# Ledger of designs, part 251: VH-VL binders against q9h9l3

Target 1, 176 residues: q9h9l3
Amino acid sequence: PRKMVAIDCEMVGTGPKGHVSSLARCSIVNYNGDVLYDEYILPPCHIVDYRTRWSGIRKQHMVNATPFKIARGQILKILTGKIVVGHAIHNDFKALQYFHPKSLTRDTSHIPPLNRKADCPENATMSLKHLTKKLLNRDIQVGKSGHSSVEDAQATMELYKLVEVEWEEHLARNPP
Short names: E, the ipSAE of ESMFold2; O, the ipSAE of OpenDDE; V2, 0.75 times the mean of E and O plus 0.25 times the DockQ between their complexes.

## First folded at step 13 (VH-VL)

Design zb17 (framework fv_nivolumab)
Fold by OpenDDE, second read of step 14:
Structure zb17 (fold): chain C 176 residues (1-176), chain A 124 residues (1-124), chain B 107 residues (1-107)
Amino acid sequence: as target 1 above (176 residues)
Amino acid sequence: QVQLVESGGGVVQPGRSLRLDCKASGFTFSDYEMHWVRQAPGKGLEWVAVIRYDGSNKYYADSVKGRFTISRDNSKNTLFLQMNSLRAEDTAVYYCAKGGYYQSSAFLRYFDYWGQGTLVTVSS
Amino acid sequence: EIVLTQSPATLSLSPGERATLSCRASQSVDDYLAWYQQKPGQAPRLLIYDASNRATGIPARFSGSGSGTDFTLTISSLEPEDFAVYYCQQYDNWPLTFGQGTKVEIK
């Protein structure tokens, strides 16, 4: 059996008008929620919008941030060969400029049994915050100072565990 | 600049079908949720449907569920709304709307850009 | 569904005056609340998102405040081009819903 990790990234805005989402923090946890990686990351381009409300990223965090290319290498080493769990994880992979094999990817924003368990429409994409509250009775992303990618990654992993058996069986019958 | 251009509106009889198109430009279309929002003449705004960035998830307002189908072709930067079994109450200007950013596992489902809208009139 | 109730239905003011628009939610939407402006014959335009963040290109005279169930859009000093219909919209839960709108008209 393959090891499983959960990932969550925070992005800042770069490029024209800050519309490009660039990786500024990445957190990776193992199956038990232990932090394997948690680093601030310096984008290669000038940051136009820190998006602090959600990202929690401030200018001070970038002072000693790990350069993107270095961070990307570190992160990819952790992810390689693993089942990677995330919420709307395509956004994280895009920011990483890396795409994990689909067969080894688990997106908690697209698992109908998870939504069903939370009494949500199966075909509606729900937020991590909403699912975490419904299924784990836990509040995450509280306040206006930004989110914790570690907390989000841990919540994502815990959510997936709730449907892991059922979903893995489904995927075995229906490979992506 | 971001541009959304709807087309396909017109006058149809009840029970008939109509397909709306929305051509997007000025942004990476395949990165965003896209929505349809409609507005009956002289009335307020009503959200109609949403489609995930890759088309894998779709969700509808109860008022159109089972009758409308939202879809997209990312290779053509185009959003679609297939409207079947049209009713008089479906008469409205239909807007395609770009979803906001996804950030920190939060779906920011405000609409930062709108098309000019296309009028659909359902009347006997 | 979450019902958004806007008040007043119509606000009659003169240029230069302060406009205060209310949006009340039937249940908490945290700060997942947006404001739009719509002029006759035009599509809505995003003004405020996340309850208090001005969208790109929106003049500083527009501001949003509130959280939970009570939200306010303020126009500090009305310009002639500000006379329009304003809608609030929640994106906390499905289905997405709009308020019924407030019309800001010239007194």
Scores: ipSAE 0.424, ipTM 0.826, lowest interface PAE 1.4, mean pLDDT 94
Fold by ESMFold2-Fast, scan of step 13:
Structure zb17 (fold): chain C 176 residues (1-176), chain A 124 residues (1-124), chain B 107 residues (1-107)
Amino acid sequence: as target 1 above (176 residues)
Amino acid sequence: QVQLVESGGGVVQPGRSLRLDCKASGFTFSDYEMHWVRQAPGKGLEWVAVIRYDGSNKYYADSVKGRFTISRDNSKNTLFLQMNSLRAEDTAVYYCAKGGYYQSSAFLRYFDYWGQGTLVTVSS
Amino acid sequence: EIVLTQSPATLSLSPGERATLSCRASQSVDDYLAWYQQKPGQAPRLLIYDASNRATGIPARFSGSGSGTDFTLTISSLEPEDFAVYYCQQYDNWPLTFGQGTKVEIK
């Protein structure tokens, strides 16, 4: 209902020894979980480590991938002015080289009521996988072929919706 | 050239307090979770505490919860562990460890770099 | 709390022999498992992460395998510097836990 989207990005290793995380896929879904954006993205630097176990990205996905600068422009047009939900979302914004207003950012890895609802310690940074299993009774990130950023973005939006009313009221009383 | 250097260890009596420092260099300190891990003499490794990259979330092992406080100063690339109400069972070498690598909505909390450790002895 | 059980407690072997170290988890940790080497008076050193990935600078004789609850660290041919204590660690869930260690000692 609101102008709210959820985002999840996949990174590959670039730079010396593959230690730099570069954007290689981005998925954005709307409030209902419908896909608004899902593209493979070609980093401007040489990929030294595809991190395929986690990212699901292989060399074949880079053949027709959207160049970083173009993809970034498309993504930012979707995110600007909206409430953006993500899990450990600062990593996604860093990979996009983008600063989203804190007042419009929702991080499901940093919402104490969500952890409380899951019967998890409120100050522990919990994985998306564990919160999704405890609260939605759903297994995500299954198998060894890499994670689906669409699946992760959809799960993230559903998790946020469980605490949306309570958390929006909290933020209204305690502005960032 | 990643380096973690602990300091502040020593001999203290039960019930007293001690603060450990860990100075980091060679990486962007403010991008990573930081952890404390301890090892009692002749025993194995025990995870103690974690702090989020920005200092906002802090989590502790049950054995130290309520007594130890982890904190960080990103402007000084320094991690801290404030240890209160120390017990003989807290006697250990305390290691500062870099961790909290995030990839594809997964937290990969293995420790690629460790400090040399600082010994804390709690005795009468 | 996820308990990691390492076996055997001690391996007595000669240089040139193959070492096989086991780590069993009380519940599935998927591939969220690391192996460390520790020598007397030194900090632990990362050997393997994500169950099977060799850390930077670690010799090819070290390999990790397994997934879920059963994991193995293999040293294909022991060098003198490999006689040390080895720990496995899971990072699937809180609290982070380590195995009790396997000591690889000279026969």
Scores: ipSAE 0.833, ipTM 0.929, lowest interface PAE 0.9, mean pLDDT 93

Design zb18 (framework fv_nivolumab)
Fold by OpenDDE, second read of step 14:
Structure zb18 (fold): chain C 176 residues (1-176), chain A 124 residues (1-124), chain B 107 residues (1-107)
Amino acid sequence: as target 1 above (176 residues)
Amino acid sequence: QVQLVESGGGVVQPGRSLRLDCKASGFTFSDYEMHWVRQAPGKGLEWVAVIRYDGSNKYYADSVKGRFTISRDNSKNTLFLQMNSLRAEDTAVYYCAKPGYYQSSAFLRYFDYWGQGTLVTVSS
Amino acid sequence: EIVLTQSPATLSLSPGERATLSCRASQSVDDYLAWYQQKPGQAPRLLIYDASNRATGIPARFSGSGSGTDFTLTISSLEPEDFAVYYCQQYDNWPLTFGQGTKVEIK
């Protein structure tokens, strides 16, 4: 059986007007929620917008941040061969400039049984915050100081575990 | 710069069909979910539909569900709205709208960019 | 759905005056609220997002405040170009919804 990890990334804005999303923090947890990785990451390009309200990233966090190339290597080493769970995870992979095999990817923002369980529209993309509140009765991403990628990764894993059996069976019958 | 250009509007009779196009430029189209928002003459704004970045999910307002189909061609940076069984109450300016950037599992579905809109008039 | 109620329906003011627009949500939307300005014949323009963040290029005279169910858009000193219709919009839950709008007109 393949090991399962959950990932959540925080991005800052680089490039013209800060519209490019660059990786600035990455957190990875195992099936039990134990932190396997949690690092601030220094983008290769100048940061124009820290997006602190959402990212939680401040200039001080970049002082000793791990260079992107190094961090990417560390992260990929952890992800390789594993089932990777995330919420709207395509954005995380994009920021990592890495694409995990689809057959080994689980996106909790795109699991109809999860939405049904939360009494949400099956074809609507729900926020991690809403799903976590409805299904786990837990508040995440509270306040305006930014998200905790560790907390978000843990929540993502816990959400997936609620539908894991059903969804894995579905995927077995309907491989991507 | 970001640009959204709608086309395809016109005058149609009730029960007929019409397809709207929205050509996007100035940003990575395939990274964003896209939305349609409409505005009846002299009225407020009404959200219509959303499509996921890769087209895998679609969600509609109850007022258009079953009649409208949102789709996209990322290779052409184009958003579509197929409108069937049109009704008089569908008369509106239709806008394609780009949401804010995605950030760490938070969907910021305010619309930072809008097209100029295309007018659809349904009348007998 | 979350209903957004704007008040007043019409606000008649003179240039230089302070404008205060209200948006009330039928349930909490946290700070997932945006404000738009729309002039005749034009598409809406984003003014405020996340309840209090001014969009790029928006003059400092525009400010947003509030959280939960009560939100306010303030124009500290009206300029001639500010006379328009203003909409609030929540993006906390589906379906996305707009307020009915407040028209700021010249007295």
Scores: ipSAE 0.631, ipTM 0.890, lowest interface PAE 1.0, mean pLDDT 95
Fold by ESMFold2-Fast, scan of step 13:
Structure zb18 (fold): chain C 176 residues (1-176), chain A 124 residues (1-124), chain B 107 residues (1-107)
Amino acid sequence: as target 1 above (176 residues)
Amino acid sequence: QVQLVESGGGVVQPGRSLRLDCKASGFTFSDYEMHWVRQAPGKGLEWVAVIRYDGSNKYYADSVKGRFTISRDNSKNTLFLQMNSLRAEDTAVYYCAKPGYYQSSAFLRYFDYWGQGTLVTVSS
Amino acid sequence: EIVLTQSPATLSLSPGERATLSCRASQSVDDYLAWYQQKPGQAPRLLIYDASNRATGIPARFSGSGSGTDFTLTISSLEPEDFAVYYCQQYDNWPLTFGQGTKVEIK
């Protein structure tokens, strides 16, 4: 079977007024939830807004962070040829400046059976925390000191596993 | 600078249809979900509909479900709202609105930019 | 759906005075709460997002506080241009909802 990983990235604000989202941390876990990669990443541009409430990134994390170009190379070697699971994952791929084939991409924010199991509207884009609470009875993203990309990647993989058989069958019959 | 410009409002009889357009500029339109919000004369704000960045998912307020259709054309940076079977209670100024951003597996759906609004009046 | 209740409905004050506006949610919305200002004939303008972050270009006299179910918008010293209607909005869950508004009018 094709290897599967889950990814979650943290972004910080760069550019005018901090409106550009630049990669500042990336976590990748395997099918069982074991960490394959977890590094703070130094954007090539000046950080205007750390977005710490959500990202958990502080200036101290940037001191020994891996430069973007190096981190990107490491991350892409892990992702290439694998099924990659994420939540609103197009944002992560954009921050990585990377194109991943749609046929190997799984987005837990866009899987109608997952919303159905959660008693959520099938066409609504639900947050990771709400799906995780409803389906796994687990509180993630707790507190005000920022989110853990490791925790988010692990939750994302577990959510996908709830619909994996059904969704893979759907994709086999309806290739993207 | 970010701009959202609505058009297509007007006066229509109950049961008729209107299409609203919203032209976006100053940001990467194809990266954002987009929303419609309305406001009846002298009343507060009511969320109407949302469309995913790629147009694949569409979600509506219960009050308009089955009658309104949201759509987008990313090549033209344009958001649409097709309003069918219009009722007197649909009379409102309609705003297209750009949400904040996606951050750390959270959707921050505050509206940092709004269009000027376009008035739809449904009367007999 | 999550109901937002704003109080008072109308606040009559003079320039230079402090304005304190309340928004209460029927269930916790964490920090997923925004405040808007609206003047007659104009679109709403974002003031505060994520409960306490001031939007770009918004003067320092505007501040937001609170979390969970109880939120406050404070204008430390009212300027003539601040007399307007103010709305809170939650984005924790669907459907997105707004409060009914607080009108800040000149005394």
Scores: ipSAE 0.832, ipTM 0.932, lowest interface PAE 0.9, mean pLDDT 93

Design zb19 (framework fv_nivolumab)
Fold by ESMFold2-Fast, scan of step 13:
Structure zb19 (fold): chain C 176 residues (1-176), chain A 124 residues (1-124), chain B 107 residues (1-107)
Amino acid sequence: as target 1 above (176 residues)
Amino acid sequence: QVQLVESGGGVVQPGRSLRLDCKASGFTFSDYEMHWVRQAPGKGLEWVAVIRYDGSNKYYADSVKGRFTISRDNSKNTLFLQMNSLRAEDTAVYYCAKHGYYQSSAFLRYFDYWGQGTLVTVSS
Amino acid sequence: EIVLTQSPATLSLSPGERATLSCRASQSVDDYLAWYQQKPGQAPRLLIYDASNRATGIPARFSGSGSGTDFTLTISSLEPEDFAVYYCQQYDNWPLTFGQGTKVEIK
């Protein structure tokens, strides 16, 4: 059986008007929610917008942050060959400049049975916050000082566990 | 720079169909959800539909569900809205809209860019 | 669905005056609230996102405040080009909804 991890990344705005999303933090947890990786990451480009309300990233976090190239190497060593769970995970992979096989990717924002359990429309892309509240009766992303990528990765893994048996069976019958 | 250009509007009788197109440029179209928002003459804004970046999830306002179909062609940077069984109440300017930034910790569906709109008039 | 109620429906003011526009949500939308300006024959223009962040190119006279259910858009000193209709929008939950609009018109 393959090992499974969950990932959540925080991005900051770079490029013209801060419209480019660049990796600034990454957290990875194992199946039981234990932290395998959690580092602030220094983008190679000038940060125009820290997006602090959502990212939790501040200028002080960039002091002694791990350079992008080094962080990327560390992260990819953890992800390679594993089932990777995330929420809207395509954004995280894009920020990492990484292609992860579709067969080993699980996106909790795109699992119809999970929405069904939450009494939400199956085809709507629901936020991690709303799914966690409805299904785990837990409030995450509380406050105005940014989100914890560790908390988000842990919640994402717990959400996946609610549908794991059903969804793995579906994927075995309907490979991506 | 970011541009969204709608086309396909016109005058049509109740019960007929129209297809709207929205051509995008100046950003990586395939990275973003795309939305349709409409506005009846002299009235406010109403959200109509959304499509996921890869075209796999589609979600609609109750007022159009079962009649309208949203789709996209990422190779052509084009968003579509197929409108079937049109009603007088569907008369509106239709805008395509791009959301702001988007990551797993937050889905920020404010609209930073809008097209100029295309007028659809459903009249007998 | 989350209902957004804007007040007043119409503000009649002169250039140089302060405008204060209200938007109230039927349930908490946290900070997932945006403000738009719309002039006749034009598409809406983003002014404020995440309740209080000014969009690129928007003059400093525009500011947003509030959180949860009560939100305010303030124009500190009206310029001639600011007479328009203003809409709030929530993006906390589906379906996305807009307020009915506040018209700021010349007295």
Scores: ipSAE 0.806, ipTM 0.919, lowest interface PAE 1.2, mean pLDDT 93

Design zb2 (framework fv_nivolumab; at its last look DockQ between E and O 0.86; V2 from the best seeds 0.77)
Fold by ESMFold2, look of step 15:
Parts: structure tokens; C-alpha cells; sequence
Structure zb2 (fold): chain C 176 residues (1-176), chain A 124 residues (1-124), chain B 107 residues (1-107)
């Protein structure tokens, strides 16, 4: 079967008033949660707001960060041909300036069976934090030091596994 | 630069319908989930509904579920609220609102931009 | 559903005074809390997001603090334009909810 990976990205604020979200970290894990990629990435423009409370990105992380152009090339090589799982993954793809084929994309923020397992309304867009607590009995994104894209990617993969059989069958019956 | 302009409000009798429009500009509309929030005269704010950035998913406050339908047309940068079976308690100013942003698997659903609102009055 | 309780309901102060507004959540909302200002006939204006970050264009006299269940909006020295109603809002979980408001009025 086609290989499956999970991705999560951290963004910093660039552009006027720091309103643009630019990629500053990307983590990719395999089906078993092993890290395939985890790099700090230097945006092509000036960082206005590190957004550290959420991103976990600090000045020190940018010192030897991989330039965006290089990192994007590395990341796309890993994603090509694979099923890519993420949470609200459209935002990660926008930060990468890349959009993976819909037929190979899985978004844990938009899987009704996953919400049902969590006793959540099927059509509510639930946070990764809440789904992980309800379904995996794990606390992620704890504290004010920022989120870990490795932790979040691993949690996302484990959540998808809970509904993988059902959802893959659904998608086979209902091609995008 | 960011602008949200609501229209379609008015006075209607209970049980009737109205459709509200919200025209957006100054940001990439198709990147964001969009919300409706309402405020009854002299009262506080109540969240009403949300729609996913691509229109594929919708969620409603219990007070309007089954009667209201949120929708969007990304080619026209327009958000809609179809309000059916209107009740007196639906009387409010209805605001179109833009979410702040998504960050690190967190939806930061504060509203950084609001329209000026459109008044809906449901009265006999 | 997460209930936000604001206090006091009304705060009567003079220009130049410090205003302290409270918002208490029925359960933890971490830092997922925003503050808004609303003047009569106007839409709400975002003041503070993520509990303590000032929104673009908001004067430094506005500050937010707190985490979990207890939050405070402080206006260090009231200006005439600051007399308005203030709302807190949580975005930790569905449904999104607002406090009932605190009216800051001139004494």
C-alpha cells in the first residue's frame, strides 16, 4: 500500500505587522511515529513576530536554520507520492507554497468518524489538543513555551490510525 | 484594507425567512473559516455559525441549528446566512467576522475584523 | 459550554484613573481568550488576543493578563474615548462564548 506520513508546521509572523504566516519549522513522521524530517527553516523575509507562545520558535533557532527554498525542496521530496496526514493541513501546505493532491491528503480536523469516536459533533472542527486528550488520553501542547511540531505530527498520525480503515474505505467509495 | 460588509437585514414576521450576505475584501477569503456573530438590542454577543475555508463543513449554535444555513462563494468573496423559521429571539444585529489565524494545530478563533452589522427585526 | 462571567457589571471612573476588568471562565481556556471594546452603534473592536497580546493599533495603555480561568483587562490611564462596553471571549472549545460585558462609564 501507499506509504503514509504525517506533517506539522510552525509559522512565524512576517510582512506588515507580522500578519503573514511564514514557515519556520516542519516535522514529518512515518506511520510508526519515527521522525523523517525535523528542521528549523529560515523564512525568505524578515521575521516580525516569532509567535513563540504557539510556534516555539526563538531567535536562536534561526541561527543555523535551513533556508526556505532548500527546506521546501527537501520536504517535497519526502511528500511526493505519499498519503500525507495533517490537522487543518491546508494551512501547512500554504506555508510550504505547495498543495498536495487531494486524493492523497488526510485532514484529521475534517473526518466525521474521528469526531464521532470522540463524542464530538461530526461537523465541528475540533482542535488537535482536544481530540488527542479525548481519544489518546494524552496532553499535548502543554505550557506556554510553544508547540512541538514533532509531538503534533505524531499525535496526528495516531489519531488517523483510529479511523484509517473506515476512512480509507469511505474515500474509495467517494473519490474526491 | 480588510473589509467585511453585511447586507440583507430588515423587518420580517415570525416564521418568515431572510438571507444575509457578507462581502469580503482585503484578504485571501478562501484561506479562512468565516463566522456569524449576533447581538440582540441592548444585549451581549452570541456566536451563531462557522463555515470551513472551502465550504465543506459547517457548525451552528444550538439556538439556530436546523433553521439557519451558513454558506460561501469563494469566487465572489461572499459569505451567506440563510435564516428560516425566524423567531422574535432572533432579533439582533448580525455581524460577519474573520478569525485571527491558524497556528501550530491551534485555531485562534478570536475575531480580528468585524463588519458593521445588519439589523434583523422579527416582529408581528 | 464554557461560561464567561465578567465583573463588575459597571465600572464608574474618571479620566486618568486605572480600570481593572475581570473575566472568569467556568473551566480552563488556557490562553485562548480575547477582549473587545464596543461603543454604541459600532461593531466590536479587538483589543487583546491570546490573553495578553495587543491587537494591531491598540494603545499601550490596554493590557491583558491571566491564564486558565481568571483574566484581567487593565486600562492604565483612562482616556475619554475609552468609555465603552468591554467583552471577553473564549476560543478554547465549541461553542465560542462571550462574557456579558463590563460597562466602563464616566463618573
Amino acid sequence: as target 1 above (176 residues)
Amino acid sequence: QVQLVESGGGVVQPGRSLRLDCKASGFTFSDYEMHWVRQAPGKGLEWVAVIRYDGSNKYYADSVKGRFTISRDNSKNTLFLQMNSLRAEDTAVYYCAKMGYYQSSAFLRYFDYWGQGTLVTVSS
Amino acid sequence: EIVLTQSPATLSLSPGERATLSCRASQSVDDYLAWYQQKPGQAPRLLIYDASNRATGIPARFSGSGSGTDFTLTISSLEPEDFAVYYCQQYDNWPLTFGQGTKVEIK
Scores: ipSAE 0.719, ipTM 0.893, lowest interface PAE 1.6, mean pLDDT 92
Fold by ESMFold2-Fast, scan of step 13:
Structure zb2 (fold): chain C 176 residues (1-176), chain A 124 residues (1-124), chain B 107 residues (1-107)
Amino acid sequence: as target 1 above (176 residues)
Amino acid sequence: QVQLVESGGGVVQPGRSLRLDCKASGFTFSDYEMHWVRQAPGKGLEWVAVIRYDGSNKYYADSVKGRFTISRDNSKNTLFLQMNSLRAEDTAVYYCAKMGYYQSSAFLRYFDYWGQGTLVTVSS
Amino acid sequence: EIVLTQSPATLSLSPGERATLSCRASQSVDDYLAWYQQKPGQAPRLLIYDASNRATGIPARFSGSGSGTDFTLTISSLEPEDFAVYYCQQYDNWPLTFGQGTKVEIK
């Protein structure tokens, strides 16, 4: 049994035509859903597209945002040695420019029993929004002002808890 | 410059197999879901299949499930569609298409880039 | 399966006129909707994504609006190159689905 946290990041578009996803917010919650970290993060590159409809990030959030290098150090101290839960978590790790051991990573977008409980095709990659609605009867990512990474991290942890016993047993028998 | 180039189309008899390839360039192929979309002559667009960025999850339209297999080779930036037990109804131009982007836990599966298409004709 | 219904099936207009194309979803797709243009012998070209965002390189005369179940693509003043077939597509839920298309043809 290791300590477990859930993470959700928000990205903005940088680079040519805004096609590069750069970290602009990160939220981390503990097993009970309490916030351990929640900061806006300033990318080192010019922001071309705030992606505000989905990210919730606006120019005002960048004024006092934590520089990427500093935020990354803080985040990695929280994640190192813990079981980290996320939804499509490879995107979060890529934005953090971080490698987390596969044996300590739990991706709620890639857990067949979770899809099965939601009456969704086991092989389809389902959105966090749909799984949360079907399994927790909760609407997240509502409205047009962007998503809350805190809300997403909390929902992700709650979804994992629904399959935790079953999935940890599976991983013990089938190490990644 | 993003490019997707399909190949492998042709004329085949019903019940036979054909493999389509799609060579990608100009973006980090291993970061994105890839899709196949088809269009029968004179008809509209029909989504066929998707594959996760790492090749682990694969999902199909009901019309092709059990007959078609999507796969990818990230080291070669290539997407594949293995088409078995072909039917006349599978006659179409087949496009490979790139998903838009991931926004953390959200999947924006509009298609920002398409290949030129490759024609598959299934006839006796 | 989410069904997208486009109307009209055919829109006959002259260059310089405004074109208004409709796409209706059988259930809410939020803002997970895109519009494509297709010319004969060519692959579809992305015009609008996330219901209202214009894709890179797409002229300002193209705009998307709507949310939930009712969506509109507007071409403010038709150019000769705009006479084509237009498709909407939803990506809110599986399977991904397209509308049947609206053909914009010269009058």
Scores: ipSAE 0.827, ipTM 0.929, lowest interface PAE 1.0, mean pLDDT 93
Fold by OpenDDE, second read of step 14:
Structure zb2 (fold): chain C 176 residues (1-176), chain A 124 residues (1-124), chain B 107 residues (1-107)
Amino acid sequence: as target 1 above (176 residues)
Amino acid sequence: QVQLVESGGGVVQPGRSLRLDCKASGFTFSDYEMHWVRQAPGKGLEWVAVIRYDGSNKYYADSVKGRFTISRDNSKNTLFLQMNSLRAEDTAVYYCAKMGYYQSSAFLRYFDYWGQGTLVTVSS
Amino acid sequence: EIVLTQSPATLSLSPGERATLSCRASQSVDDYLAWYQQKPGQAPRLLIYDASNRATGIPARFSGSGSGTDFTLTISSLEPEDFAVYYCQQYDNWPLTFGQGTKVEIK
């Protein structure tokens, strides 16, 4: 059986007007929620917008941040061959400039059984915060000082575990 | 620069169908969730529909559910709204709108860019 | 759905005056609140997002404040081009909803 990990990334704004989302932090946890990776990452381009309200990233975090190229290598080494769980995970992969095989990807923002369990519309993309509150009775992303990617990754994994059996069976019958 | 250009509006009778197009440029269209928002003459704004970046998921306002279909062709940078069983209350300017961005597992669904809108008039 | 109520319906002011617009939500939307400006015959234009962040290119005289259920858009000193309809919009939950609008008109 393949090992499963959950990933969550924080991005900052680079490029013109800061509209490019660049990886600034990445957290990876295993099936039990143990942290496998958690690093601040230095984008290759100048940061225009730290997006601190959401990212939690501040200038001080970039002082000793791991260069993107190095961090990417470390992260890919962890993800290779794994089932990777994330929330709207395509954004994380995009920031990593990496695309994991679809058959090994689980996006908790796109699992209808998860939404049903949370009494949410099946075809509506729900936030991680909302699903976590409804299904785990836990508050995440509290305050305005930024999110914890470790906390978010752990929440994502726990949400997936609620529907893992059902969803894996579904995917087996309907491979991407 | 980002541009959204709607087309396909016109005058139709109740019960008829109409398709709207929205041509996008100036950004990576396939990376973004896209929306339709409408505005009846002299009235406020009403969200209509959303489609996921890859078209794999769609969600609608109750007022149009079962009658409208949102779709997209990422190879052509085009958003569509198929409107069936049109009613008088569907009369509105229809805008295609781009959401802000995704950040830290949060969908920031404010609309940073809008098209100029296309007028749909449903009347007998 | 989350209902957004704007007040006042109409605000009559002169150029140079301070404008204060209110938006109240039927339930908390945290800071997932945006403000738009719309002029006749034009599409809405984003002014504020995340309750208090000014969009790119928006003059400093525009500011947003608030969280939870009570939000305010402030125009510190009205310019002639600021007379328009203003809408608030929440993106905390589905369906996305707008306020009914506040018209800022010249006195």
Scores: ipSAE 0.765, ipTM 0.920, lowest interface PAE 0.8, mean pLDDT 95
ESMFold2 (binder alone), look of step 15: mean pLDDT 92; pTM 0.945
OpenDDE, look of step 15: ipSAE 0.763; ipTM 0.919

